# Designs tried in a protein design chat: VH-VL binders against TSET complex member tstD (tstD). Part 11

Target 1, 154 residues: TSET complex member tstD (tstD), of Dictyostelium discoideum (Social amoeba) (c0hlf1)
Amino acid sequence: MINSLLITNNNGNIVFSKYYSNINDEKQSEYEKLLYQFTKDEWVNSKNEKHLVTEFSGYITVFTNVGDLMLFLCGSEEMDELALSDVFFPIIESLKDICKKKGVTEQNFIEQIPKFILYLDEIIQRGHLDQVQLESIQNYSSLKHDQPIKKDNV

## First folded at step 22 (VH-VL; from n3 with heavy chain T105S, light chain S34N)

Design a6
Fold by ESMFold2, fold request of step 23:
Structure a6 (fold): chain C 154 residues (1-154), chain A 123 residues (1-123), chain B 107 residues (1-107)
Amino acid sequence: as target 1 above (154 residues)
Amino acid sequence: EVQLVESGGGLVKPGGSLRLSCAASGFTFSYAWMSWVRQAPGKGLEWVGRIRSKTDGGTTDYAAPVQGRFTISRDDSKNTLYLQMNSLKTEDTAVYYCTTARYYSRPYYFDHWGQGTLVTVSS
Amino acid sequence: DVQMTQSPSSLSASVGDRVTITCRASQSIYNYLNWYQQRPGKAPNLLIYYASSLQSGVPSRFSGSGSGTDFTLTISTLQPEDFATYYCQQSYSTPRTFGQGTKVEIK
């Protein structure tokens, strides 16, 4: 599951944030500034479509730059890089799509945030639903293997 | 153009109740976090509380002096924020401002304010 | 709660003066510090956010600096419209808190 999405400018100031986990504002503020400090030198080297992966506070975080913005997607404790990338790349595509005409800049993105939220919610919701469906199928299959077959008169 | 217009202020006796409204326009209200800030006459600014957007959980937070007495709610179909004030005290006398931040995230600052509505609590 | 202390509580100055207002937080708030101007009878208006970023439409004579616990708002050349009350406000934690204000008056 996804814990958070952060989008910052090149000074590390938050342009957009979305938190899916239940942490308070103080913890969110700490996370935002410490993550920027931890990754800022890597930001210089994460240009274009390249993304970087790090473990921060016990969670896997993928990050990259798009235009003059830096994006960070933090996964839950059980999220691996592949699963996180499956969510991250559609988010990047959505950002590029909403800014396509004028380019990905802080000002253009801010004007498009309502549209971005619509895409983001759809991407996150579908990913969560698919994971819940998979777990349900696995649990049902396990129970079905252990049950005896019985025949009764009708 | 973002516009916030507070209404519902007036004179009320201690122990009474009053409901304030904030009509919003010029932004996607349903995605925004909304806040109330108050200012007693001749005094400084005091944060009262906030309500998250529905997409961020729709929950509220309150300053300690109003906890349990004030309730913040929203009606996204009417683009309206509410402040229900119960068990009013004379120290609740203030101009009440509706505020928001247009970037639709946890508020890092308040860049839009209404002009306020005066609540006077006295005998 | 994070307490915000402004200094001075008031000051008297002339047009053209350099004015400095300070704000101290009771704990580190990184750069989650904003400055507001409030002219008499009006709602507050955002001047500076993230300690040093100038809000659109705010004159360049306004500047902000600082991080951690100590912050400064500077008006380089005071103008007649700058006679107002100024508030700092932290956005690091909940509840949001304001300084008590600094009233800038005509000398």
Scores: ipSAE 0.818, ipTM 0.907, lowest interface PAE 0.7, mean pLDDT 87
Fold by OpenDDE, last read:
Structure a6 (fold): chain C 154 residues (1-154), chain A 123 residues (1-123), chain B 107 residues (1-107)
Amino acid sequence: as target 1 above (154 residues)
Amino acid sequence: EVQLVESGGGLVKPGGSLRLSCAASGFTFSYAWMSWVRQAPGKGLEWVGRIRSKTDGGTTDYAAPVQGRFTISRDDSKNTLYLQMNSLKTEDTAVYYCTTARYYSRPYYFDHWGQGTLVTVSS
Amino acid sequence: DVQMTQSPSSLSASVGDRVTITCRASQSIYNYLNWYQQRPGKAPNLLIYYASSLQSGVPSRFSGSGSGTDFTLTISTLQPEDFATYYCQQSYSTPRTFGQGTKVEIK
C-alpha cells in the first residue's frame, strides 16, 4: 500500500502532499522535514530523473527530481522497489504532461495541481495502483469531469 | 482571481444558532482544504477549524473551544463552505473569516482570506 | 498545542525605521511558520510563509528568518502603509495557533 506522495521545492518545502493513511499533522510535519534532511544531499544526483531508493521511517521510499521539484513516494513494507517504481512512473509522466506547455517548475505545477490531483486519483485508488498508462489516465479523467478544469489564479 | 465572500453574520442570543456561508470563486474549490478563522473585537486571530477535500476524505478538525458546537461542511457543487454554529456563547462574538491555501492539500498557510462576517452573541 | 508568543505586543516607529518583530514557539516547529499583516478594518494578508519565503506581491522590505522555536519578521524601511498589526502562525500541528499580535504604531 502507498503511504504518501510528497512534492517539495529545492528548499525542501512542501508544494504538494498526499497521505493515504490517517496521520496527524504533527507526525506529517516531522516526517516531511526529516525525510528532506535525510535525502537532501541526493538532489544533484537526482537531476537526471533517476529513481533513487532508500528506507526511511520503516517505509521504502522512491524519490527523484523533475525540474525544480523533488518527488517522494513512500510505500509500506509489503511494497518493494519495483512495485513503487511502477506507481512512480505514471505520476512522473502525469506531472510532465500537465506542465508540458511551460515546463516543470514550482510555479507552473501549482497552477496545474487540480489536474494533477485528478490524474493522481486515477493512478492511485485507496492506496493501490490502478491506472498506469498516461493515455488511460487522461481518458478516464476526462470522462469523470465533463467540464474542463479551469486555470487557477492561485 | 481567488475570491472568498462570507455571509450570514448577525446578532444572536446566547444559546442560539447561526449558519455562516463562504462563497468561493477563482480556483478549483472541490480540491481545496478550507478553514475558518475568527477574531474577537480588538483581539487576535483564532483558528476555528478546517475541512478536507472530498479526495482527502472530507473530514473535519476543530479548535477545542468550538468542538461539539460548531460544524464545518461544504457543498462543492455550489463552491460554498459552511460553518454551523450551535449553542453560541458571548465569547463566540467575532469576525469570522474563511480561508484557503495555495496548495490543494494540507493547508500550510492561508494565502487567501474573505472580508469576514461579524457574529455578535449578546443578550 | 503549540503556543506562539510574539514580542513586543506593540511598538512605535517612524517612517524609514527598521522594525523587528519576534515570535517564539513552545516547541520546535521547524520552518512551519507564517507571518500575516492586518490593517485596521481589513482581513489579514499573508506576508511570509515557511518562515522566510516572501509571498508574491509583498514588497521586498519584508523578510522572515528563523527556524525551530525562534522567528523574526523584519521591515527594513518602514513605510506609511506598514502601520498595522502583525501575526505569526504555526502550521506544524493541529490546532493551528497564532501569536497574540504585534501592533506597529506611528511615533
Scores: ipSAE 0.898, ipTM 0.947, lowest interface PAE 0.4, mean pLDDT 93
Fold by OpenDDE, fold request of step 23:
Structure a6 (fold): chain C 154 residues (1-154), chain A 123 residues (1-123), chain B 107 residues (1-107)
Amino acid sequence: as target 1 above (154 residues)
Amino acid sequence: EVQLVESGGGLVKPGGSLRLSCAASGFTFSYAWMSWVRQAPGKGLEWVGRIRSKTDGGTTDYAAPVQGRFTISRDDSKNTLYLQMNSLKTEDTAVYYCTTARYYSRPYYFDHWGQGTLVTVSS
Amino acid sequence: DVQMTQSPSSLSASVGDRVTITCRASQSIYNYLNWYQQRPGKAPNLLIYYASSLQSGVPSRFSGSGSGTDFTLTISTLQPEDFATYYCQQSYSTPRTFGQGTKVEIK
């Protein structure tokens, strides 16, 4: 499960935030600032939209720079790096797509946020469905393996 | 251009009720977090409460002085924000402003304000 | 709740003066601080957000600085239209809280 998506400008100020857990504003503020401080040295040097992965506060976080923006995607403990990257990729592509005409800038992005939200909701919903399907398959497989082999008394 | 227009203010007796409305235009209202801020005559600004977008859960938060008496709601089909005020007190007398942030998430700042509507609670 | 304290509550100044207003938070709020201007009989207008970012359309004579608990709004050269009340506001926690305001009057 995705915990949060944060989009910041080059100064580390939040341009867009989406939290999927019920945390209060104070906790969000602390998380946002600490995450930025923790990752600042890594993303300042990553000029080529390179996907970076780190563990912050026990959660896997994928982050990248796109134009004037930084994107941070934080997953739950159940999500591995690959799963998180699979969700992160279409989010980045969506951002690029909606800003294609004017470029990826803070101002241009803000104007396109409603469209971005539509894409984001679809991506997250699909990711959730895939996870539920995987869990259901795993549960079904575990139930089949726990069936006692009926010793046919021949 | 973003526009916020408050209405519904007036004179009411202590213990009475009043419903304020805020008509929004010039932005995608359904994705915006909306807030109410009030200002007593000759006094400073006071945050009243907020309502999240439906996509962010649609939940509300209130300041302690109005908790349990005021209710914030929204009708996205009408691009309208509401403030239901019950059990009104004299200290609730104020100009009430509708506010929003244009980035469609948690309001880190209020960049758009209505003109305000005056609520007077007096015996 | 985070308490915001502005200083001074009021000041008198002349056109052309440098004006400085301070705001102190009861705890660290990083840069989650905004400044608003309110002219008599008007709604507040956002001047500065995130402590130092100038809102679009606001004159460059306005500037904000500070982080943590201490913040400053500066008007480099006061203009006639700048006589108003100014408020700081924190967005670090809920409830949102404002300073008590600083009234800038004509000397």
Scores: ipSAE 0.904, ipTM 0.955, lowest interface PAE 0.4, mean pLDDT 92
Fold by ESMFold2, last read:
Structure a6 (fold): chain C 154 residues (1-154), chain A 123 residues (1-123), chain B 107 residues (1-107)
Amino acid sequence: as target 1 above (154 residues)
Amino acid sequence: EVQLVESGGGLVKPGGSLRLSCAASGFTFSYAWMSWVRQAPGKGLEWVGRIRSKTDGGTTDYAAPVQGRFTISRDDSKNTLYLQMNSLKTEDTAVYYCTTARYYSRPYYFDHWGQGTLVTVSS
Amino acid sequence: DVQMTQSPSSLSASVGDRVTITCRASQSIYNYLNWYQQRPGKAPNLLIYYASSLQSGVPSRFSGSGSGTDFTLTISTLQPEDFATYYCQQSYSTPRTFGQGTKVEIK
């Protein structure tokens, strides 16, 4: 099950976010900035779109650099890196396809977000992933920022 | 070019109701989160509430002073955002703006604003 | 709710002056802080987002800085067209909240 997709610029500022779990804005903001702090020193190691992995509160996040952007896909606690990669690769390819002629830049992507959303929704639906969203359950409430960053180059 | 045009403002007595509309164009309205912000005459800006896109669940959030009295809704087939205001009070007197952002996520900032429509609540 | 305290409430300055407006959040909001300009009778316009990023088309004399709880908007060389009210606004949490505004007048 996919918990979130984040796309940031190289300063860690959010360019696009999609949360499939029902957590409030404050928790989303905390996650976004902790994720940046935990991963920013590893971003240079994602050259050539090699996937890196980290773990927060039992949830695995895969991330990589594409052009001027960083992409982060967070899975549920039962989802491993391989299952996440099956979803992550098509998302990356969709991003490249919508930005093809001008390259993957922040400005070019922003202009294409409506098309990206269409592709993203198709990818999530075809992956047979349905988020269970309950107001009283917050999947990110146990996020622990001092857990080791798990790194894996693909 | 993104355009947001509010309408439906006017004079209403305390306890009355009024519905505001915001006509949107120049972006994919159905994917956007939409918000209302108000400004009492001579005062600062106050966030009223928001509605998520349908793909993000279509739910709403409200500021405490309007909770239970105001309802935000949307009609994606008409590219129109609505604010239904019930049980109006004099302190609801304000210019009401609709707002959005072109990145189609929860609002991290508001880069598109309508011109506003004035609601006056007085006896 | 995150409270945003903006100062000063008003100021007067001459063309060419450096103007600094401050905004304090009641808790850390990281860099989820935006600045808007509102000319009389007009809707607000975004100037700065994420504390320091300049919105497209905004003159380079505008800049923003800060993180956590303390933020500043700076106009390096005040121009006559900068007569307006300026608002900070946090996007860290719901509800979104604004500072009370700073009215900038040209002497």
Scores: ipSAE 0.837, ipTM 0.914, lowest interface PAE 0.7, mean pLDDT 86

